Miniprotein binders against SET domain-containing protein 9 (SETD9). Designs and how they scored, part 16

Target 1, 299 residues: SET domain-containing protein 9 (SETD9), of Homo sapiens (Human) (q8ne22)
Amino acid sequence: MPGRLLRGLWQRWRRYKYRFVPWIALNLSHNPRTLRYVPEESKDKVISDEDVLGTLLKVFQALFLNDFNKQSEILSMLPESVKSKYQDLLAVEHQGVKLLENRHQQQSTFKPEEILYKTLGFSVAQATSSLISAGKGVFVTKGLVPKGAVVSMYPGTVYQKYEPIFFQSIGNPFIFRCLDGVLIDGNDKGISKVVYRSCNGRDRLGPLKMSDSTWLTSEIHNPLAVGQYVNNCSNDRAANVCYQEFDVPAVFPIELKQYLPNIAYSYDKQSPLRCVVLVALRDINQGEELFSNYYTIVS
Short names: E, the ipSAE of ESMFold2; O, the ipSAE of OpenDDE; V2, 0.75 times the mean of E and O plus 0.25 times the DockQ between their complexes.

## First folded at step 6 (miniprotein)

Design EA38 (from EA1 with E13L V23I V34I R36Y; at its last look DockQ between E and O 0.01; V2 from the best seeds 0.00; counts 0 for: pae E 18.6 > 1.5, placed apart)
Fold by OpenDDE base, look of step 7:
Structure EA38 (fold): chain B 299 residues (1-299), chain A 80 residues (1-80)
Amino acid sequence: as target 1 above (299 residues)
Amino acid sequence: SKVRVTIEGSDPLKVREIVDRAIEIAEELGGEVIIYIEGDKVYIVVEGLSEEDAKRLAEEIRKIAEELGVKVEVKIKPEK
């Protein structure tokens, strides 16, 4: 009997892979060995966009499954094939746990940080920085971050190069500048917080949230959404992470968009949603603070 | 009650100060704050306030605007 369930899961995973993987694998398989000029913009990428996407999908799917009982309204709007995928994933997870743990651990929802640890082998959180002047920092709270792992996301409102950010920029240390001139306002207070919430409310489709707004609160649903508190490296504190730009593909699962800690300032733009992730430059041990190598190129 | 604030000013620092203080007071009153920025104009909408809190917010914003010498229009509407 177990072999038919595994084939059904593999066929459904193949069909779900056939929604994402035809876009990724049509872009991979229709890569003739022609030297695609890797646009000069991609020379600064430490890992592939595929590895970023794969990590985000893995984490967000695990968060969604952990909170599955609260997802009923979202699930009602999804195709039956997607509902059945998540039901099958839950059934497999519960069978795996029953085989390993003879213990009556009740179906308690795990904290997002625990899901991150179970999924990636590490967790991160905000704490007081080891740099007295920096205030907050981000630490590896549990496990080992391997080199090349996505370790955080820079949350905030995304502004295209020509969008006005003037009022939001005044006294704001949480503006991230991308190489192409896209800006991300990662400030969780004042006008920046209200702008983000306003955009989040605008883009909401009934029960479907198109972005995470919980990074503005103490109850963070996406535990990666702390990248705005990663301090810059110093002479005494070498960088162990770097920033990497990531455009969210149009095919990104609608039920998982609720975990994206970014939103576009303008609705009408056909531009992909820009995210910025932090990528580990080396293995990072439990208890280490994250330090970035981001030089604000003041052009 | 719903409070609508329109801020128009040539000094962006003063406009920002009014916006920040208006948001702070509105959040302290437990209001839902929505913002729209159109060039040099800022529109703030605060929802979920009592009639009393809406009046309080409106008066505080007017005082701040007067102190800063910035033109504001504050309208209170009943929630429908």
Scores: ipSAE 0.653, ipTM 0.891, lowest interface PAE 0.7, mean pLDDT 84
Fold by ESMFold2, look of step 7:
Structure EA38 (fold): chain B 299 residues (1-299), chain A 80 residues (1-80)
Amino acid sequence: as target 1 above (299 residues)
Amino acid sequence: SKVRVTIEGSDPLKVREIVDRAIEIAEELGGEVIIYIEGDKVYIVVEGLSEEDAKRLAEEIRKIAEELGVKVEVKIKPEK
């Protein structure tokens, strides 16, 4: 379809553009940085994958060191060089015997949320949402979240585009769809919970856990793993976080995988494990609830 | 034909899936996609479809909305 096609396409594009512009302008005027766009040929991210990885490694390492006395079975399976690195890190953190004695006198270990605060300068937790009838939400409980910080992780079982999710998708509000069609089921109840626990047990290697199952319980070990409770923005609640996809690299430390709140549905897969983090769009003050910008338009 | 989808205040993950699917199908069929918000409602309008393609799009959207438990209104209008 030659000449008529070219003219028709430009006329349709002009109508689309002008009818769509008021919607974008209204959103930008009320939420100047809350609307995320993804170009067809490229992937735009708020922060680099290196920054995401670095943040997760710092937090997971701090959680591991805080719980070091309970990690003996895992350490026995690791190379001596890795064990020595953790021993050196503990020595630097404590600065000799004097610090160890002080810790024994007052506290032996910190709660995970305290470790998050000490590591990133802020902490988050779930609580009753400020939105009526929304149920749970996620709040900054301590400190200040700087723009561009990784604030949370979206937990759950990861399904590749071609894998079946029948059954769990019916009536399930916690299905997150990645840009490439990968799905994450963040529901911590019912069939979704059972499936996640089954996959977690399947992939476990003796004392080595390949994922975190504690986000399904009342005592979570990874305090970032509350992202499924982050509510949407609205006219009265501007977005302050966005979703960002992250593939776990093959070089990820095996002893830290116990803190990844995601697990692949298929046992024998060749693709990397998909995680989703939530990234701050602005500075977020103590006491604020997190709200995501969920609209993504491909055009 | 013109397809109009109206989505009332719903879970953003469910709304995103409906929107993403509508865009995918409309682009495959060569339709013009218009998305806008009026109050608490999200509208997806696809123009320039054949009557058969408009029925296909509407059927796919109703199926996804039903699977997600989202209330949607889907109308097909012949273009004047």
Scores: ipSAE 0.000, ipTM 0.104, lowest interface PAE 18.6, mean pLDDT 74
Fold by ESMFold2-Fast, scan of step 6:
Structure EA38 (fold): chain B 299 residues (1-299), chain A 80 residues (1-80)
Amino acid sequence: as target 1 above (299 residues)
Amino acid sequence: SKVRVTIEGSDPLKVREIVDRAIEIAEELGGEVIIYIEGDKVYIVVEGLSEEDAKRLAEEIRKIAEELGVKVEVKIKPEK
């Protein structure tokens, strides 16, 4: 009925009312993570979406194989087209209890940051920032980051323009604003943490999770999921990374979605999942802290 | 036992204080917290609590809400 359509519009307006966050819209908190813009003379992308996808698939595939003993159980519920990709490894699993025990022990010895290093030639981690009073920062802990590499991801719950975020935004410096008005809440505490976990529990395919929730814990599985701790550049600290938005394509392997550190607040099958990556603007050496800007420079 | 909480209020700072304290107490008691937010209403479900801990959580939430003048509905349900 007509009244039902009007009611739907009213409910959307009520949600939008709590979506309007004055300190985000006006940048009143002086929070550089709150707003992102691209000047006319700049680009919002440093590398292609194909390069981003290739890097994420390479890292996530390596993480999947490192955790194969647990993942083999999840594979049993997936279509033959997915299981066939891992047929040789599944055959090894089925041939002996001692081999399974040895694999469990081997898996326990490989840390996610070591897998990242073996896969991309570098590793990153959060630590105390080199900036006085900045709190956390992100450092290259091993190897060399080449110009154009994906070095981090901005984790968190993804909010569309009409979705309520007001309560989560209070005292929260970890909300990233995309160019199209999509927000990502990367806060690892309190209400934001619980909202992310709630969405993660909602969006399951049986035992298979559709997003990574471990960035909320001390046992991080995706070592890239530290982007919310990257500090903004200043006159004393030049930017060496920049933010780039990325939409997860429909072709993305279902068994690897568990490593994506983002989840949509509302269940919407028609919109691709928004992610945000940090891309190196130059070669970055071991021991250097990452500093971001909000736009891609053209020169 | 499971605790279901509905919080409705016009002052977002007071609503957030109730939510933050409910999460803190629930986690200290070993409960699993689930939150859903729709406009001005916050829905909280806490699972995995003993009957005693569920009653304690419910009572503490009601007390905080009363002190802050925020409308709260708290229900306790057994889990088997």
Scores: ipSAE 0.612, ipTM 0.889, lowest interface PAE 1.6, mean pLDDT 81
ESMFold2 (binder alone), look of step 7: mean pLDDT 79; pTM 0.740

Design EA39 (from EA1 with E32Y V34E R36L)
Fold by ESMFold2-Fast, scan of step 6:
Structure EA39 (fold): chain B 299 residues (1-299), chain A 80 residues (1-80)
Amino acid sequence: as target 1 above (299 residues)
Amino acid sequence: SKVRVTIEGSDPEKVREIVDRAVEIAEELGGYVEILIEGDKVYIVVEGLSEEDAKRLAEEIRKIAEELGVKVEVKIKPEK
């Protein structure tokens, strides 16, 4: 009996990988340096939710179509209402039609950053910051970013208001705090990385991923998912981007959710997924580094 | 082989440091990591390691724990 009980406990533990200390909320309330103050009159949004949604759908749709040979296998498992959007492309593939060599060459897959450039007129990537000792920064690598453009996204695990994030917050400069108290852990290492991967595996629908985990790797699929590396503004470096919160609407296409670089820590079917975008405060030229007003709570 | 680690300490910053370092070493060795956190106690299980890599991971974790003054229990079990 003891051996079977221990096996049952082990199987149960493998299902419930993460337990956090709830009393940490009490400690957070006593540390004024952990709290972010935003004036009551401050706007948290500089562009409309419709503009954010339109930009994300445009980029994600282009990424999806660029990888259609692989994505068509996923479509075969989805409802007819989703497959019908791509019927013409699926029909060509199912018939095994071979295109002329020149047209086949024209349909060659592009790198994600090139797709971003083709869809928005610019591309961004992480590189060594222009600030001494700052480590990584994010640069406009190609094109021109117009004022009001969504230029990046803040990836990571989303924690609801007052959910304990104790161990993940220790020495972690990548915790973003939303105005309503929702936290996003954009750290790509250690415990934070393990938590995100676990949540990503939890929410899969067979081969269909419900969030992007590639921002944790060197092979990034969503080129916008570099927002956690954008450095804080200073007296010598004015902010040229700002953070804006965005809730993923229920209408969001299921086949494109694989490009969202955020996942909820707790499964909540009624609450929309919180994302954070970075929006250009002015036109930003090729070669310029992005600088934001930090909203991180723990460093 | 599987490596099972129990970490218990009064200083949460030191506990966090040993957990993070253990996770990074385990991932570098190609292991699959599972974590359970309960109060000031952390349980780590690493699967998918060779017997040699499991022993290496266990030794590195014990060394880090000694360096930080954190109590750890490390057990290696063969996979069946």
Scores: ipSAE 0.026, ipTM 0.578, lowest interface PAE 6.5, mean pLDDT 77

Design EA41 (from EA1 with S10Y V15A R36E V42I)
Fold by ESMFold2-Fast, scan of step 6:
Structure EA41 (fold): chain B 299 residues (1-299), chain A 80 residues (1-80)
Amino acid sequence: as target 1 above (299 residues)
Amino acid sequence: SKVRVTIEGYDPEKAREIVDRAVEIAEELGGEVVIEIEGDKIYIVVEGLSEEDAKRLAEEIRKIAEELGVKVEVKIKPEK
């Protein structure tokens, strides 16, 4: 009975594609779930690139200002074109003792998670998943995540589709596949960790780092950089976030690039840096675990 | 001391396990790890180890390779 009707429906269906490793995608292609009909109104982006950029700049600027005593030392060694943006704050730092005296701790800064909360109205962190066999998961630890908010970022080394990643992909569940074939290796261990650190050490401007490597450590500077630990949705756990691809614009402030948890594998590429954010599909309450969609819709 | 490991003509899954375990041990010993992949060859170079820790790392890697049935070449070079 599915004859001609099945062929007609198939031609109009958008196929789901798994966003992690080609070997998983091959297995899923033999599963009826990979061929589910997707509504025609479905979009590959939930929020605008402008909204993503605005959120990242707001968070990163707050992190930068929270650590300004350290950042002002770095700024003093950078070009005047960068320092001039902060001239008013640098002038205050030169008078700093009397202003800091009004605080209970003269050198106190807030934890990154607290800065996230003050900036966006919520905080997230990795912890043991509510799923028995999943290991790590990501939870809303404070506040309320509104629908459409950027909740997390997928950290890791960015590989173009022709770049060698085969060895890094073996037994690695943290390789994210973008729609255009770009891959992001978010594994915090082994060869993947070594590759990211090597690329991070390659890309510098004087004392300023051009990417965040702290997501590889226990002391995370960008509290959004936990996206690789977000578990996939299941029949028992509905998705409450989705993946959205974002290209860092050329005009991104250089002093804030240190908070981007992604780096290109190839130094010689002129392509913009690919990032991936996780965006809330609904309001998410304090204490809830984040669950992502298994599949990306492709036409 | 510096430890250089070469893995050639390998089963990729077994080679990955050797690399991951070698990196873990090297980091525990405070070594700096560099990995190069060229065709079917993997080079692991670990620097900043004491002579004793370099010998320990080399021996652990040899044991892992033997357990997995993979042929590896492990060389120790003193740093002046």
Scores: ipSAE 0.223, ipTM 0.703, lowest interface PAE 4.0, mean pLDDT 78

Design EA7 (from EA1 with V19I V23I; at its last look DockQ between E and O 0.45; V2 from the best seeds 0.00; counts 0 for: pae E 3.6 > 1.5)
Fold by ESMFold2, look of step 7:
Structure EA7 (fold): chain B 299 residues (1-299), chain A 80 residues (1-80)
Amino acid sequence: as target 1 above (299 residues)
Amino acid sequence: SKVRVTIEGSDPEKVREIIDRAIEIAEELGGEVVIRIEGDKVYIVVEGLSEEDAKRLAEEIRKIAEELGVKVEVKIKPEK
């Protein structure tokens, strides 16, 4: 009856598991991981920054309206012109819904993934990958994804160029490396989770949340924030999405920042917040798994 | 009670082990963890612990730091 010994071994295994995860992932992939230099000229982007912004605003506004009755504290801090805009949008939406649905459907609470589908014509979610050794993956669960659509976002804490990421990078397979050296730590466990939450609490302004922390939980409010689980392409799985970097403009609506799944590690707010979206390289059918062109090249 | 930990170190692997263990224990005890990393120093604050749980957390952190040869400062403060 070595229950205490088994607990001790389990704690040691947890420590070793995190320590060796990058090594296991590299061996299973058989592809060395290096940052590939790609020119950042506009001709290399699949869609414009304006199209990315427009999509995010459309989705985030729909999520905000869906949860409108729970936004009262946030609304009380907004200018009357902004509150009036959302009240007018909600009134038009309710009028249309009453004409087409019974009162039970009118009172139903929609899940974030349903809002995504209603807004973009498709939805995505995490599930067990079609690759036996890959663990989790991301799938198109409803609808069809057209080429050029924003399909997902890579969540996590953002570290500026050449700023050393501590200690969080040790044994961490969820570090995304931007072309200019900015790093995004998309790990939803351990020190990475705690650091993200600490930054989220630091930046909170009363009821206003300056980032989304729900991607760290079982109930994600922004259904796009699953990009850290999109697997790399391989010879057997062609890429159907690519990563595209996006800097959040200063004029981004403050009430919608609660859906941005990224937060800067440094409290200095003089630089734009970096986000990374995943963009469809072709039409993607319902049921397909997403695979990214996150390349490594061995010289 | 609130536990405040300050870690100075040049060996990031050893410091990481202390941080990981502190987070694990704090979460098992139901404490809220806040971390800030500045230069060579790591600041960990754990809130929402009973006095006994705070003492347990402090002792376990000191123990692993001693095993790894890492200097830490651990203080227990009452919550207001």
Scores: ipSAE 0.295, ipTM 0.770, lowest interface PAE 3.6, mean pLDDT 78
Fold by OpenDDE base, look of step 7:
Structure EA7 (fold): chain B 299 residues (1-299), chain A 80 residues (1-80)
Amino acid sequence: as target 1 above (299 residues)
Amino acid sequence: SKVRVTIEGSDPEKVREIIDRAIEIAEELGGEVVIRIEGDKVYIVVEGLSEEDAKRLAEEIRKIAEELGVKVEVKIKPEK
């Protein structure tokens, strides 16, 4: 019976229309775009904010330690207690490796995906989607993703509910909408790329980067920063991940902010930096594509 | 040389088209692009261009703006 599905979509669209700034709703009618929206039914966090934070800190600390020799300028600006903490962590890591490997493997920096695998027991990367029409997708490239793991981050410029995303929104399929009406522009091209870089440049404190911009490039420093390419579930492809909102706490380590793939559009807002993470709904095996339970409203 | 573009237009699609084409040409020329959006006003700054490339970019943006009927101000400044 086709009429009930259309009414459900239309009622969802009506509730959706009231939360959009009127101009976004107008541009939706002229420029067919995929709007990314967390359903109201997904209000409940799958994991705690503490578990999200713990995962991000663990991964970003491992990335920082792996690239420690390039962090000298950042380290020079940090308190001695923070420097000593990282030196101690490196000393412990080198002792552990010497005990396991009698081999003179030189201190080669690992790739970010290898650090992710060593840290979380899995890695993820972009590849060609198994859905021919989708272009890019995200896959588990190595290991097993356990249920409840943070498996990716949705990168991009963060707009508060009342901030205009007027020009950036035209023809943009990479706008994610949070429940509260915060928007994240995860587009890595054109105006969206330039806006993100402009905000990144604005917020930079000498050697201290306040966000990752490498997700805009082929040389990704944060291997989680691929969540904008996660495809939606279909009838043939059940969702194995969901989106979860995460506000970065004010106490987030300044030296690790360089790995946050998000930046606020406006500097002057005392609002916490909104991130969106993808969380595994089940165990996900090596070689599986990630599919979200996300409602794409194609307008 | 530094190129400063100011776009003022009521048609958001035409303004977006100028922005996208300006960014594309600027990146092809190896310029660093910075953007600031203030309501309906868009400010683009392109740095790292030769004087010749800056002139080329400025002329191409003016042509696009004329074709679209959008008001643009394009200024070239020497890099200091």
Scores: ipSAE 0.722, ipTM 0.918, lowest interface PAE 0.6, mean pLDDT 84
Fold by ESMFold2-Fast, scan of step 6:
Structure EA7 (fold): chain B 299 residues (1-299), chain A 80 residues (1-80)
Amino acid sequence: as target 1 above (299 residues)
Amino acid sequence: SKVRVTIEGSDPEKVREIIDRAIEIAEELGGEVVIRIEGDKVYIVVEGLSEEDAKRLAEEIRKIAEELGVKVEVKIKPEK
């Protein structure tokens, strides 16, 4: 009996050996981006999951329609139930293409940042932080962010509790820790970048993309996918956004998955994809930098 | 040509150094890198390399692994 127990513990420890990350578990790097903590007097969600889903669908649908000349070709690979949603638009595109002398008009009409502004009333982008030596930060570049708005998403590879992340965690300040132990690696360099691209290639169906990989490049398609660059609040910079976890529901439209800036490390059809959004704690004006807090105090 | 790399080691920092260098060289040579991590084993495949560049990548990986005392297997195959 003792031999069987010791063997079981050894096998479990061996499986989780490379999962255990001392600097994340102990917060040795003093990096709040890798640790989410919700005190007893605080709540873990600022807005409803329904509000998060509604915002993401609104933005992603607008991005899809902006690129419809290109997306109309990909729809031929999708089930009739998906194509039927766009039949009127497909008929218009077919007539438009037939009447055009030159196919150069198949390109996107607006930049992603402009689409974000048209759909939510604001745009955000990464730039040099107002904090000395902080590197990048995220700013409201146009419009007004109202309290309760989804302002950005934390991109990256999603790791379940049992999945190996140790090598990726070394020297990596961009690992976000969810309350349930799920981790998101939002680093856009090195091993982390290659892991994300590998998972993205694994989950593709020909030209159909199942996640957004453009946050790893200079040509971002989902303008919300900048959350890993949001700096933490300090005594000199009050928090104006808060992290919130969100699970992608099974009813999420397959044609819009290409805009989700997250991918699971292991392919598991039974588990929902974890995403993390940043939600505005107050109205945020054009030109302001975003500063995060990992909790909201319940009044 | 295609380069297949298998790294097996118990020292994470040394294994990470080999991974980082393999990625760096592969990207400099214009190769497409795919990585898979299974506990203490790391699998890297690099595609789109000339035979000369594939040999250079393989030689550098073997050299670093030998210096660090990490077990690696490196195979070069023509793309089909």
Scores: ipSAE 0.596, ipTM 0.888, lowest interface PAE 1.7, mean pLDDT 81
ESMFold2 (binder alone), look of step 7: mean pLDDT 79; pTM 0.739

Design EA8 (from EA1 with V19L V23L)
Fold by ESMFold2-Fast, scan of step 6:
Structure EA8 (fold): chain B 299 residues (1-299), chain A 80 residues (1-80)
Amino acid sequence: as target 1 above (299 residues)
Amino acid sequence: SKVRVTIEGSDPEKVREILDRALEIAEELGGEVVIRIEGDKVYIVVEGLSEEDAKRLAEEIRKIAEELGVKVEVKIKPEK
């Protein structure tokens, strides 16, 4: 009996040490995104939280409306205050039901990248990087990105500083470290992919998804969810975007949460969901690749 | 059928290797994977498998665990 008690205490200690933040920080020190530091004379935010929220709501609302015939079923489980936002569109759908019955197998009216272009004046997508051996990169595929625009989002599972990410961190260059110690695992493969999908299934409310999981597939629904593929700046390629942290407010529309490419590792939903956006440091032209830095220098 | 896996090991890189290889096989077989990590233990449930594929997955995971010296418990359960 004594041996079993001591083994129990040892197992509790072993669980505790894998949650110890210094091990995570030490192991992640070689990943570019874990080097983020904002000097006291610099700002960690280029644009206001209100500007970030406004941009996300504009894009997500347009995505929702583009696929309204399929999304209208979600509205049946939501409060009257949410349904009322779409009542005019629901009335039109009922009047057109006979016309649309044989069109249920048709795909969305516009591709997500085209919706992004119609709402923000530009589009972005992942492709082979212009840098030798860099793999993927992110390019402005259409339009013009103005200085201060939200260009991309960093997808992935959100870990509080005490949560177990150690196994996911091994050989993983896609872990972003926030200034407060929150981590975002944007790896689209292996254990990281499975963790995200598990959390997404946990949080689902019937047909209503509480996060976007399509960034893990070739059929991306939120065209902004490519931030983990943005390469670091170098001597030959100056940074044209920077990272900015954003907390999703409690008043965020529930029907649009399906487009957020982030999910909390822990079930507790009382704390706001952390997201990370990439913000343009200058006007970026069509055809240009995005390059990030880990700090924002303000003159 | 579903496969329940519990992985425990003191060498994090070996635990990660068995996780990567097991998850690859599960995805190739079309299984739905649920994962939970609690300290140094990893719990995996793979659902939606035929009985044959469940046995294949369990056997492959046991082989990898023995190869790497990682402690693993693998159980096959019928879906109800």
Scores: ipSAE 0.432, ipTM 0.828, lowest interface PAE 2.3, mean pLDDT 80

Design EH1
Fold by ESMFold2-Fast, scan of step 6:
Structure EH1 (fold): chain B 299 residues (1-299), chain A 84 residues (1-84)
Amino acid sequence: as target 1 above (299 residues)
Amino acid sequence: SKVRVTIEGSDPEKVREIVDRAVEIAEELGGEVVIRIEITGDKLKVYIVVEGLSEEDAKRLAEEIRKIAEELGVKVEVKIKPEK
């Protein structure tokens, strides 16, 4: 078949799979034969796990320092070495802000989107998509996204291959399928929202939250947690980001877990928490909408 | 007040739709939602318990759920009880 016709078939399969895959594929005996179709360049990780971890820690640490006054109860639970580290970092940051911005003695916190810009050199946010009738999309609102940057995270409840997701999958187009069969339910409404909030409450350790639930609200704390609103590529819109799976290492700072927009469905600590990031395939300019290249096919 | 909702149906998409709409209304009213799902063949039975509502909000939730059920043709039973 000509390349154009083959591409048209994949676009048609993508629309079909977007509409029906969560309902049919996840609950069929053929689920083990369903896999994510990705370009060869996306089958391997685009950037290292160390680069993903470094980016997330950099952003989350900046968010933690920005909201330091509200972190006092969490800090009181942590080792002295960790408290000392943040106090030292905060002192340096306060001096820098005063020198650059000439702020009043009582410093105000920045919006999360502004922290992202100060930390990575760009900001992203959801808005009305450039696609007719597509609803939401994600745009670069400020700065420049360099090729290889982590630009977004796919939030939601993480289900292992064997865990029940049947009811949550009905009519739900926001279920992301990982290569190993792990699923992430990024739907921000209905039963999916209730499940995420229940898991978040379950895993809470006093004042310490083990995941971010604010992506379910209009006031998000982690500005990267908008990945479920990134639209799929089409003939008229080339992909500029791709999905990359990431496992949170056991040594991840416990005080920063409150910014992870993912939580495990079952309270089994044996497996690392699965996250999914969106990585830039090219430099992306201010004002551009993000488009992903993701297909699922039953084999 | 506490609102107990039982939803029964054989059309999983319609049952899911009423559950999602009921949950959204309950959360808008500030209620805490607990859900249990029972599947028997192709029949779905969903139990929803909403806590933390005033008597007025509980009645409003019950009325909205019944309205949605009528629109979708789904069987729903709604009971309002005082909280302990």
Scores: ipSAE 0.098, ipTM 0.648, lowest interface PAE 5.3, mean pLDDT 79

